# Miniprotein binders against E3 ubiquitin-protein ligase makorin (MKRN), part 1

Scores and structures below are computed, not measured.

Target 1, 323 residues: E3 ubiquitin-protein ligase makorin (MKRN), of Arabidopsis thaliana (Mouse-ear cress) (q6ids6)
Amino acid sequence: MSDRILCKFFVHGSCLKGENCEFSHDSKDPPNNVCTFYQKRICLYGSRCRYDHVRAASNLPLSSDSESLDRSISTTPSRHLQQQGDNNDGDKSSNVYCIHPREYPICSFAAAGDCPRGNQCPHMHGDLCNTCGKKCLHPFRPEEREEHTKECEKKQKHIEALKQSQDIECSVCLDRILSKATPGERKFGLLTECDHPFCIQCIRNWRSSAPVSGMDVNSTLRACPICRKLSYFVVPSVVWYSSPEEKKEIIDIYKAKLRSIDCKHFNFGNGNCPFGASCFYKHAYSDGHLEEVVLRHLGSQEGETVITDSIRLSEFLGGLQIF
Structure headers, positions and changes below count from the first letter of each chain, unless a header shows other numbers.
F, E and O stand for the ipSAE by ESMFold2-Fast, ESMFold2 and OpenDDE, each averaged over both directions (binder to target, target to binder). V2 = 0.75 x the mean of E and O + 0.25 x the DockQ between their complexes.
[cut] stands for letters that were removed.
Atom coordinates printed by the task and the answers are left out, and those that the model quotes come from them; centres of patches stay.

## First folded at step 4 (miniprotein)

Design c1 (from h6 with V9I)
Amino acid sequence: SKVTIRVTIEGDPEELKRIAEALRFLARELGLKVEVRIETDGKTITVRVEGSPEEVEWFLLLLEILAKKYGAKVTVEIEES
ESMFold2 (binder alone), alone request of step 4: mean pLDDT 78; pTM 0.708

Design c10 (from h6 with I19L L63I)
Amino acid sequence: SKVTIRVTVEGDPEELKRLAEALRFLARELGLKVEVRIETDGKTITVRVEGSPEEVEWFLLLIEILAKKYGAKVTVEIEES
ESMFold2 (binder alone), alone request of step 4: mean pLDDT 78; pTM 0.718

Design c13 (from h6 with V3I V49I)
Amino acid sequence: SKITIRVTVEGDPEELKRIAEALRFLARELGLKVEVRIETDGKTITVRIEGSPEEVEWFLLLLEILAKKYGAKVTVEIEES
ESMFold2 (binder alone), alone request of step 4: mean pLDDT 78; pTM 0.702

Design c14 (from h6 with K73E T75R)
Amino acid sequence: SKVTIRVTVEGDPEELKRIAEALRFLARELGLKVEVRIETDGKTITVRVEGSPEEVEWFLLLLEILAKKYGAEVRVEIEES
ESMFold2 (binder alone), alone request of step 4: mean pLDDT 77; pTM 0.700

Design c15 (from h6 with V9I A72V)
Amino acid sequence: SKVTIRVTIEGDPEELKRIAEALRFLARELGLKVEVRIETDGKTITVRVEGSPEEVEWFLLLLEILAKKYGVKVTVEIEES
ESMFold2 (binder alone), alone request of step 4: mean pLDDT 79; pTM 0.723

Design c2 (from h6 with A72V)
Amino acid sequence: SKVTIRVTVEGDPEELKRIAEALRFLARELGLKVEVRIETDGKTITVRVEGSPEEVEWFLLLLEILAKKYGVKVTVEIEES
ESMFold2 (binder alone), alone request of step 4: mean pLDDT 77; pTM 0.692

Design c3 (from h6 with E15L)
Amino acid sequence: SKVTIRVTVEGDPELLKRIAEALRFLARELGLKVEVRIETDGKTITVRVEGSPEEVEWFLLLLEILAKKYGAKVTVEIEES
ESMFold2 (binder alone), alone request of step 4: mean pLDDT 76; pTM 0.682

Design c4 (from h6 with E15A A72L)
Amino acid sequence: SKVTIRVTVEGDPEALKRIAEALRFLARELGLKVEVRIETDGKTITVRVEGSPEEVEWFLLLLEILAKKYGLKVTVEIEES
ESMFold2 (binder alone), alone request of step 4: mean pLDDT 78; pTM 0.713

Design c6 (from h6 with G51A S52D)
Amino acid sequence: SKVTIRVTVEGDPEELKRIAEALRFLARELGLKVEVRIETDGKTITVRVEADPEEVEWFLLLLEILAKKYGAKVTVEIEES
ESMFold2 (binder alone), alone request of step 4: mean pLDDT 78; pTM 0.703

Design p7 (from h6a with L30F; at its last look DockQ between E and O 0.54; V2 from the best seeds 0.00; counts 0 for: pae E 1.8 > 1.5)
Fold by OpenDDE base, look of step 4:
Structure p7 (fold): chain B 323 residues (1-323), chain A 81 residues (1-81)
Amino acid sequence: as target 1 above (323 residues)
Amino acid sequence: SKVTIRVTVEGDPEELKRIAEALRFLAREFGLKVEVRIETDGKTITVRVEGSPEEVAWFLLLLEILAKKYGAKVTVEIEES
């Protein structure tokens, strides 16, 4: 019977290899605590690794001569000192402080993955999180379980989004954007009005390129290089989106970030921002109060005051050579 | 009116292969008649583009961005019709 080592991913219900797994999916087989990253020489934890740093032994035939050298270490009997310390039967009522199960800490090793002591651990193991496969859920703290589950799901969705983003190529340079040599260039430049993928460098170079004679500057600089749809700003992202909702979230997070940055043109009220209330940046005075958004009522010819929504930054950008 | 341009791009052989692939892709996406030839030395690509003045100019801007990214030198010749 080949001594198959139990698949740690199978134990956690996370084995994607199924029947094609090189490890056993029989729960009766011994658990593998071996660091697969150390076997691959890629373990970043070093001596702080919670897994055993065993190198795969080359298949030298184990010659079976385990001579059991039973070295009988002679326990020399240390002697007799009879000190008659007085029997003061002080009733040390060992106040066994019954630590409530809620206050008992979970095993930090099990909570981070595999505990090297397994079921023989003297510490309480947490329950299995179905999302991360770790015994990190405290059995008696439902609030910490809920918090962990919520954060773990959010993190897992981000990992999945990053995974899907790995195969996205730039429509200009055909590089896999997340595989670019320079780490700083491993960003998408999202366009608001189309879903053509660009690396941040190619779309910046496009937007900074002088139009050829006879092209409208505004149409050329703001058009998508592929579909010519106008997009007034580029959103830098480390992930590509799988849905319109995710795209909107990325854009809204970026807009919120820009609103936290003071506008250099407004200059705390000492300057003039050509974008006015349509600026993506913060218009705060030196005392910290915000510029009041004067809603411009454009009177239609028909006397209905259309509250024009925020004058699209698009209209102001159309007249201004502002990069 | 249709315009024909000839573009010579000089650079590293491996970078020029990448530029040539990207230009063929862009040509397909724009529906432009583009011929991309890698010269026998591998250090030069010749690109012939036929289209409207606007389409040719738009394609040329993308070519210049690609060439600049890879440090390649671009030379543009207008074929007189």
Scores: ipSAE 0.368, ipTM 0.798, lowest interface PAE 0.9, mean pLDDT 73
Fold by ESMFold2, look of step 4:
Structure p7 (fold): chain B 323 residues (1-323), chain A 81 residues (1-81)
Amino acid sequence: as target 1 above (323 residues)
Amino acid sequence: SKVTIRVTVEGDPEELKRIAEALRFLAREFGLKVEVRIETDGKTITVRVEGSPEEVAWFLLLLEILAKKYGAKVTVEIEES
């Protein structure tokens, strides 16, 4: 736990030196030094180098070409063999050096889906990802495999949600909601308290209708046109849901997006927001602290959010949406 | 206790077909307590709706949003019941 540098081979269970290792086998110790020659793109040792090959801080992690250049260098033949001497304390074992296969980069072309060199490529090709069909899974870096798998499955889940949403029709106009001409028209208007699909325009028009004599504005405006269940909020979304959990996720993402945006009317405390504590936008002062929020239970049902002002939520959302 | 309203909707023939389809669906599939007859001559549709004042008003609100969506002109006439 002192000044020792963490052995990167130990952390992956691959250090052959055991107790004779020059590096720490305590996971709390700091990692190896960074290779200066690799930073300058002149290291000829590649995977045999004892120092970490880390991408230069000035490059954004968007480019795989820098890693490809390192992999090209690492395939250069070398006569230099590095060996570790044995300890004279009665240990007869010997080690050449701590070489770990995780230092080998994979081919960025194969990882992107197609390597023009095929079997003649000087770089290691990754394992096939069953989800995206790309050879992008590093055989010896389980952390990178896990990260790709999570991100790849997330992308596939979103694609499937879009596919399932393509056939959904508005309950009022019967048009397929995602077949409309413009991106602004290709949105669902979700009601929090029922599962009837609407295009955003139809449900907004319903909520904006002038009352006919004999109708209560609040009961009509907040009712689903189909099942008459009251839903105070309309949530715009480009995808539809297949489960209550997915519906909640869509609603929560929408609320979070609005709360991450500074309210124009609050204006960092210099203005007055007509929605007060019920506003969906962020009420932060110039120093970053948030306005204190007090929730009232006027007219609420279990799990229902209530706006105390007598304004139409759909009109607010339609006039101030930033998406 | 029942009212009868005659609505004439004028507009583009293709849009009128979609309006008529949606109105038939709303009258039958979504449990509105109205009796609806729809006739078309390709340039107009005529909708006769009968029911309680509240149910007829609910149907007319839906008709209004459909007509507005498709840019159709709506004329309303009250009939004897």
Scores: ipSAE 0.473, ipTM 0.839, lowest interface PAE 1.8, mean pLDDT 68
ESMFold2 (binder alone), look of step 4: mean pLDDT 77; pTM 0.695

## First folded at step 7 (miniprotein)

Design m15Q (from b0 with E15Q)
Fold by ESMFold2-Fast, scan of step 7:
Structure m15Q (fold): chain B 323 residues (1-323), chain A 81 residues (1-81)
Amino acid sequence: as target 1 above (323 residues)
Amino acid sequence: SKVTIVVTVEGDPEQLKRIARSLRFLARKLGLKVEVRIETDGKTITVRVEGSPEEVEWFRMLLEILAKKYGAEVTVEEIES
């Protein structure tokens, strides 16, 4: 029995715990284990839970309010206008007729991939999901099936991206980045303006270098070591991208994390941020209002005015533009 | 104007092979005139870099990062060409 399960957050590119992660960061390890607390509706971690939240057959005690409320509703006098009344025409045998097939939970073991009872299981087995190979699709909940299918495809696409990332080498040290000795080192440092791969250590070390006094420190250290294109932020990632859309998703997730943190350079409107509209940090005034972003217009080859960049109001008014 | 530096890198033989590989790759990618030689003792690399002062300094910064990562010692000497 392996006690190592592929880290849910690592699979989604959001876990950076390194050696402190109790779950596997090896893409060859199994990608999930079923959260038993969620199946009992006791899981307190919600979306932060490291186990898969799969709907399953449960042996929960009778719901404290639903059957009492059902009986209360059927006996409660209604004052509704034009309808044939509330659901007071409900079945008199509530224990036999009160459960629609839609409300029946599926077998938790089959939903996790393998049911030890097979076809002799007394619980309803879900339909097979072709992407994950688990019998986790509820026959009577089409919206839940669609939701699972979309999330499952996203998860498998990310696992595939992670596997394809295994051979990517750092442009400086030429090590396979995801094969480095320590988990803390198994991260890419993405630059926003170019596609040259770097491990987080090498690009951070470049950013902290001391060039000779004749060189512009600011432009040198924020330039890509290979192509010299300026990128103000280094975006840590546990997966490399295969498309511009995937790169944008990785960057946007990191931006969302930084947008909750006040920008030290902007300093609540009292300072000057050299990154302007390109800054990932929060530009808020002392009263909590966000700095206004102004769209810049440029004439297109088609003769229409095209918005090429968004710039912050302070950049527009000050004539300071950061590329 | 062109300048030339000669950099001596001393360290563990296996780490020096990794450093030499990276330096040759970087020289090619940057289009710089660089000669990387692993000396017969296997414990020393001699790197000759020729170019503009900015090009030479850029490559020296990359070399220092590699040497630090692999625990190697760097000695830089500028020579008159």
Scores: ipSAE 0.656, ipTM 0.908, lowest interface PAE 0.9, mean pLDDT 72

Design m15T (from b0 with E15T)
Fold by ESMFold2-Fast, scan of step 7:
Structure m15T (fold): chain B 323 residues (1-323), chain A 81 residues (1-81)
Amino acid sequence: as target 1 above (323 residues)
Amino acid sequence: SKVTIVVTVEGDPETLKRIARSLRFLARKLGLKVEVRIETDGKTITVRVEGSPEEVEWFRMLLEILAKKYGAEVTVEEIES
């Protein structure tokens, strides 16, 4: 009866409540419960909301769309009408606004899986989504149906990936990565050039370690601790992959997230970024100008010449500053 | 040339058991000559690593990452031979 619902934030690796979370951190539990506050246009959490947002319909074409959406759609108590009194009890007009079916709100109970009123419900029941099994598809809003179907399929694919990732162990500490004690530790650190699994903490600690014995710091720290293949990027992920295509998708999503954020180490040209051309953060000067990429030659390996096609200027100059 | 280091790791028994398991796995996977001994006090591991200077240093880096993660104390004694 009190089935736990899969935590939305746990799925994205961002839940801060851990063991005290009221939602499930078991990938076996069902995802999604409909946000009734969003249906009434009073949800303040936006993308941080734990429940699924299904678009609310307007009861009137006239909308005060800035602040007054704090009020629920179904009940509109008016203090102005209070003085006019309830004395029209025997002469109630049936004048209601006729709205297009597109504007009818979908039943939030049916959209969450089961409506206690069944076919007696006064609200419109959505069509069945084959992916989540809920009656959450609005019959008269094809764009919302398409958007839900697309996002629901992505969510199901992600949950399947989480299930497949449960037994993957870190190559360094041998812990099951998704079973670690804290949410921050329940992430993989993907390397672009090999498929050795690491938890984010172990691979970051490798990248920040200080080698001795005259080893080249840059090449050592960029190398996989197991196979020594050089990977310029460490990509955090809450799921592992089953194909090169899935791996590329994870990497591309992460790159897109960081491209809008100014690099702290580059510091608008006043600092040196240790990641250089490998940095996913934005290298922009104070005037908005982006750092230039420079072509570089890499020296011979036992008589062979290797050429890297490009490197950022800050990486070239930073490589000369051995800290 | 071959180099040997002896590393002493101190911590609680449960932590040391986990560290020893990881070190043995890494030694096998990297093809390194490593001996891992849990001392009779249950609070100390002695790790002996033999290989090239670069191989030994690589393994030492991995050991220190594990020790720091689990809050264990590390002491390294080098035998340059």
Scores: ipSAE 0.652, ipTM 0.908, lowest interface PAE 1.0, mean pLDDT 73

Design m18K (from b0 with R18K)
Fold by ESMFold2-Fast, scan of step 7:
Structure m18K (fold): chain B 323 residues (1-323), chain A 81 residues (1-81)
Amino acid sequence: as target 1 above (323 residues)
Amino acid sequence: SKVTIVVTVEGDPEELKKIARSLRFLARKLGLKVEVRIETDGKTITVRVEGSPEEVEWFRMLLEILAKKYGAEVTVEEIES
């Protein structure tokens, strides 16, 4: 009894662990709100997109359960059963306006634009979003409404940017970048210091080329092939930008992504990264241990402690010489 | 001082048309820095590039990228003049 906590994913028909689930799949077991700290970490409750995805998946298991399909399932969530409501005099005065309506998810069909059940739908229908035209705004979650409105406006700007990007040609190969054969090729390579468009392949090939004849290799390869302005990073993007603000957003998203990717040059400790402690990629050994102690100190504690063995290479060379 | 290189590009005829188009565009965009002459017979592109050593190498790097992208073979000869 004490060890049985109701699985929230099972309640919504989306549990991926089946019989191996750590939580109870018996609908008679109550949810334990005191020991739910672990459940709060794994719950997907905050996202309307997650509910829509879960409900779509519910159509697939139905065909395998056709032999024992019980349409007489009498567990209706609308069954009004009160558990001793007469003896809750103290803590009942708080949250009475948000108890039930706030807990219900928005109808996924109405949120997608049109609900086939209309007014007969057993699920709560959202209010109309003027940006996307969908009934996806929860009537009782004002914070979620504000968040959706901001995100929806950003998504609309992204769609506009994608439309405006269709005719952009690479400055080197002159191909329309988004018209290339493979998805991997249908990407721009942004330079931070100039606005010349390149397909990701052409700018990466430039960065990996081998200049001869007395040219400074590092400064040449980090220069824009057209205007020669130096940019240390090539930022991949599926859209071009129409403002400096949009460009900055694309760059910031890429920088965040780099922190989650293992460094190719470090190669789990088997290689040497020329960027050392300044590298934005993850420097981890094959056993999962991080190479840079400074990253752990800056991440876990506010105090600055810059200790790194990667300084040895930079210290010996004195800095960027001719590389 | 001026240097001259002659670059021969060999590959698929349809891909060579794309390379030639891009090279003509780059030659115009890099105008006044290098003198570029591009000849094609549909089977081979011959590119003569004349300018300062740095500008000629810059153009050569761009040409190598285009050739690599379209799977073409590049042969470079330096000419004194």
Scores: ipSAE 0.606, ipTM 0.884, lowest interface PAE 1.1, mean pLDDT 68

Design m18M (from b0 with R18M)
Fold by ESMFold2-Fast, scan of step 7:
Order: sequence, then C-alpha cells, then structure tokens
Structure m18M (fold): chain B 323 residues (1-323), chain A 81 residues (1-81)
Amino acid sequence: as target 1 above (323 residues)
Amino acid sequence: SKVTIVVTVEGDPEELKMIARSLRFLARKLGLKVEVRIETDGKTITVRVEGSPEEVEWFRMLLEILAKKYGAEVTVEEIES
C-alpha cells in the first residue's frame, strides 16, 4: 500500500461516500491530508475539500500571476500613511507592493510535520500545534491559528472517540460494531433516551418489525429493545460517547442535518407529524415558511409566568400530549 | 396469563452459535425465562420462551431480527403450558 490518508469527513462523522470513499475510514491510518491544490490557490472545494488547507511556500510563486495582472494598472503608488497609520479604515486600495509578514506562506514541509532543512530553511516555519504536533500555525495570522486549533482539537477528539468506540458491541447481535465486514455496517444507532448500544442495522430492523398480540405498534417499535424507554429517532453515528455532553453533540449534529430535509409526515402543512416539536425533520409549508413553535407556560398563584415547554403549532392544534 | 413458545431455527452451524450466544445474552438482559439448545445435528437451535404474551412476542421479534441477519429459517410453535 502507498500513502493511505485518514478521511477528514469520516473522523467528523460527515463522510457521505461510505465504501466509495477514496480516503481511509480506518482510525489507524495517519491524518496526513494536506491539500496540494489549496497550496497552489486552485482548490475550488473550500470547506468541502477532503484535504487540509494549509498556506504553503508554493502560494508565493503564484503571486507572479497577480503581478502580471497588476501591471496593466499604471497608477502612482500612494504610500501616505499606509505603513505608518493604525487606521481601522480598511476601505483603501493601495498601489504600493508592500508585503506584510502575515502574507508570507509557511513552509509546507514543516506544516506537514517535518522540514528536512530545519532551522536553515529560507521559508517561514509555522508554530507547533500542540494537538496535531505539526508546525502549521501561522505566526502572523491569529484568526487562522484560532480556527486551526479549534478544528484540530475537534478532529483529535473524534479520533480518540473512534478508538474508544472500537470494543462496543451491539446489544442484539453482539458484533463489535466498528469491526463489521462492510463500512456501511460500521455505524451505531443511538437512542436519545437511553445508553444501550445498537448497530444501525439491528435497531432499524427492530423499528421496521411487525409486532402482534395486542402490542401498541408505535410505542413498541420506538421503545429500546432492552429497557423499553421511548426514543422517536435513531441517530446514526460512527462514534460512541463517553459523556452526556458528547451524546448531545452527536444528536445535535444529526438534528441539524435533518432540519434541511422536508418532513414527510408534516407534508408541507397538509399532514400531521406525530413527533411535533420533537421532530428532527424540517416542518415547512409549500411556500417555504417554517412552522412556528409555540411556547407553553404556567401561571403561578402570585401571577408569575413560568415557561415549561416549547410546542409546534400543529401539535398544539391537534390536541396532542407533550412528549 | 402465561404462554410458552418453542422456536426452531435452522441454518449454518457457525452462524447458529452466534445466534444462540445473542439469544442467551438477550434473555439475561431482559430477565426472561428462555432456554436455548443447539441440537446434536449442529444445524438446528431449539429456543423455549416462557412468559406473558407481550414478553414472549418481544423476544420473538428479537429472534426474528437475528435469524434474518444470518439467513436462518424460523419455525414457531405455541405450546400449552
């Protein structure tokens, strides 16, 4: 095998390519994913790029194309107060070729982990990121340093979660979920109201079962097969959680994804969604306007009002119980 | 009321061992009276489930999911207990 790079989107739980992904979905593979196209300023994918966008030395040679474009402008350079002024007024075009240190690219070799030229390198080396161990932090771009640090810490936390999730077994089939034969099968199906682990296949098969013998279908199928606690949605995840906060984060990410998809039960206002305010899907009318959420409140004996629950208008008008 | 079913699961010997392991685990987790026997032919499991109609049906649903995963054939007989 050549260089096999850990999938950036897989470690964030957002890779949609599954088994067709060109990058590794194995937590053992190194996260060496520097984008060559971004280094040449020709990457068109932006935040959707599967490789890390790092400002590299190759960005500076491409400025010669910018110089050729600027050559058609025959204007006198105005140096007045451009270098001296601490003016917050950014609405100035400068005809002076002045390169601030923040515009220097960092060494691509140091940013990827190790520069063979070390201290003798003519290019600026980034500062060390304590999380990834690479010299990828630009000394003169505090906004980029902060952005990298936050993204890198999130990525490392997900990699650690993947490693910690390796031994978790499905409560139904007892397979180690992340060790299943097919990548599409290596997913947990989280229930919001309990912590019993299931692989996505087993919990979805439970949800699609046909109970008989007088059992209420909706309550039975939406109950945890082990503890019977009701959870209306199965949340797919490539990692398990070690805290309630991590669980909430996984659920919230999935909710955000589903909020972009129209709810089939709500049917653009023509149907009734049994999940009401708890529904993860988008409740939008045919004109695109979102269903309004109505707040519920209690009046105290002293006249003070306490807000107890949020409820969707369709749930309120349908006389449904809050759940 | 109390009911008893006997479920026969037929399939691949190695896959039946996995099914039996899962069924025994689920029986303990759910606190249900379940007996799982791998027959001498190695190709058949006999599962005896005793409890309320709801408990028995709940366990049957789990068994069907496991059998379906492995392509095993399921036959259910209700026995007067």
Scores: ipSAE 0.671, ipTM 0.917, lowest interface PAE 0.9, mean pLDDT 73

Design m18Q (from b0 with R18Q)
Fold by ESMFold2-Fast, scan of step 7:
Structure m18Q (fold): chain B 323 residues (1-323), chain A 81 residues (1-81)
Amino acid sequence: as target 1 above (323 residues)
Amino acid sequence: SKVTIVVTVEGDPEELKQIARSLRFLARKLGLKVEVRIETDGKTITVRVEGSPEEVEWFRMLLEILAKKYGAEVTVEEIES
C-alpha cells in the first residue's frame, strides 16, 4: 500500500491532469482510500473527489449544520449519552438528550475494508456492501446506503470495463493498447460512428496524414481507416465498451468537458464551425448566449429520411429580417 | 482500373516483423490484394499492393504510419498495371 493510488477519474476516462496527475494512471495500482476531508465535512471536491466519501468514526464529533439543533454527537455507538443536570423539578423527563443510532458514525477501518479490532471494536461496523466488499453501509441511514450502492455499482462497472479492455489491440499497430510503453500512449481513440479500436496515437497520426493530391483531405482523414465511416471527433478513453450504452456514457462525459471550452472555429459567432451541431466544443457568442442549431431533413433514400448536419439558425433563416 | 505499387521498407529486423504482421492484418481487413515478403537479409520488407488508385493510396498511408512509428525508411515505386 503506497501513495500510488489508482486515479478515480482516470478509470472513468475523465482525468484532466494527464501525466501530471498525483494519482496513478496504472490499472495495477489499488483503487481507493477513504476521504478524511469528507468525514470532517470540509471536502471541496464533492463528486469529483479522488477518495471514497464515507461517513465513519473520526477523532472529532460531527455537529449539525443547523444552529437550531445544538445536539451533541458521540463517535462511539456503545456510549449512551444522557442529559446531565437533573434540575427538572417538574417530573417531566421527556427532554432526554439521547443520540439516535442514525447519528452514530461507522468504523472507518471496517468501512475501508478491514478493522484490526474485529469483534472488539468499540465503534459501530457498517453492513457489508456486496459490490465493493467493504462494511461501509450505515445500518440506520437508508438514503446513504442507496447513494453508496448506486455510486459503487457505477464504479465497479467501470473497473470491470477496464479489466475487459486489457486485451484490446489497436487495428493499425496491433499493440495491446493498455500495455503500451508510456502512460500517455495507454488510451483508446474512440470514433463515434464505428466500433473499430485504435490507440490514440495511431488514429491521431491518421488524422494528421498527408494524402496524395486528388483525395478529399477532410473526408479521408475524418473517416475510419478500416470502414470509412465519418467521425469528426476522436474521443480519448482509458476503457473500451461492451454495449452502445457504455459507449454513449464515455462520449457524453467527454462532450461535457469540451462544452465548457469555447470553440475556436466558431470564434464567438465571428467564424463558422465545419462540424456544426456535431461539434463537442462550446458555441457561445461574446455575451455568453449559446448558439441555437436546427436539424434539416434530406429527401428519402432507400425509403428512409436522412438527416443533414445542423446549421446555424441565422443561416437557416437566410437574408430575411425577422422580428 | 487497377494500379500496383511496390513498397520497400528498411529497418530493424524485429520491428520489421511487427510491421509485416500489421500490414497483413490490415490487408485482410480492407480486402486488398497485398503481398508482404521479408527479404533473406532480414533488414528489408517488400510490399506489393494491387487495387484502385484510391485503395492503394489508402494502404500506403497506413504503411507510412507504421513505418514512422518504428523509424523505418520507406521507398515507393509504381509499376505498370
Scores: ipSAE 0.636, ipTM 0.901, lowest interface PAE 1.0, mean pLDDT 72

Design m21I (from b0 with R21I)
Fold by ESMFold2-Fast, scan of step 7:
Structure m21I (fold): chain B 323 residues (1-323), chain A 81 residues (1-81)
Amino acid sequence: as target 1 above (323 residues)
Amino acid sequence: SKVTIVVTVEGDPEELKRIAISLRFLARKLGLKVEVRIETDGKTITVRVEGSPEEVEWFRMLLEILAKKYGAEVTVEEIES
């Protein structure tokens, strides 16, 4: 009734409901609790479930129904038996004995952060995830632990960045950037050489402006509207940064994406790129041979590059304006 | 030498209030001599900008970005000062 649950779509910058959303768009509100039904593979809500789905191990037997092997601590072998670690043919046998612990569901209360039964709980408590502070890591499913840890760290870093970004206003229009009505408007346009915040629309419009004759178009439109520091590219981002390292990560991801796209100014060697070695785009000749610059020394000696990211290019190009 | 422009911005009263606030903030931030007046009809703002030709043009570009965002119409008149 009074419980507010953080909107998962808002966290990823993709909620289409805006102010009409039934879930909280305040990053201070708690995220969904762990789904116990999903851990037993009986959750009926799928992608609409309000609770966090802890991923099932891909190597679990498909024939295992929701049978919980509820055993008290008193039915487990004494800690004295933990001292045997022989790597004999019994290692295959020990894998058979580990099947039952692997199929135990973890305590949903401990996995959600707090178990009222504490140390006297008859259910298996997960190991502590240092990132989310919840006992949600299954002791006997290492593949699920690794997957959770990686995804949880990414999710928490993004949520924290989103929280720190909520009050940031555009230097031109003074709107709180992440409070705008549409997802396309809830983006920052980062400049590499200064820390003045702009919404993507205002900085794109600046880059597309028509300065009067006698002003250098290249210096004017590439300059920050506030401090005049020169930045060749506008980097779109759904979050702001709190450190130079975070800023560099945002910029480097964008650079890697643009490196796969042919530069229109270079025009396969038939034109001149005003950005030279600082250009984020690919400088390739018509035969596929890459221009020799320090920024591209990691490219193939045969002039080929490997694409490692499947994210749609339009999502990155929305903020990029060159003159 | 110094130049002066007078810019007339016409649009919705609520959007013009937002434009006026942003223009006053930008003028202060950039250290430019700018006067922003909302006319009695509430549908027009008059902006007077004084400075070097480069400073005046820089501010005009910012003003046009704001006007375009809020659907306002801009008319510029240059006068010698």
Scores: ipSAE 0.649, ipTM 0.906, lowest interface PAE 1.0, mean pLDDT 72

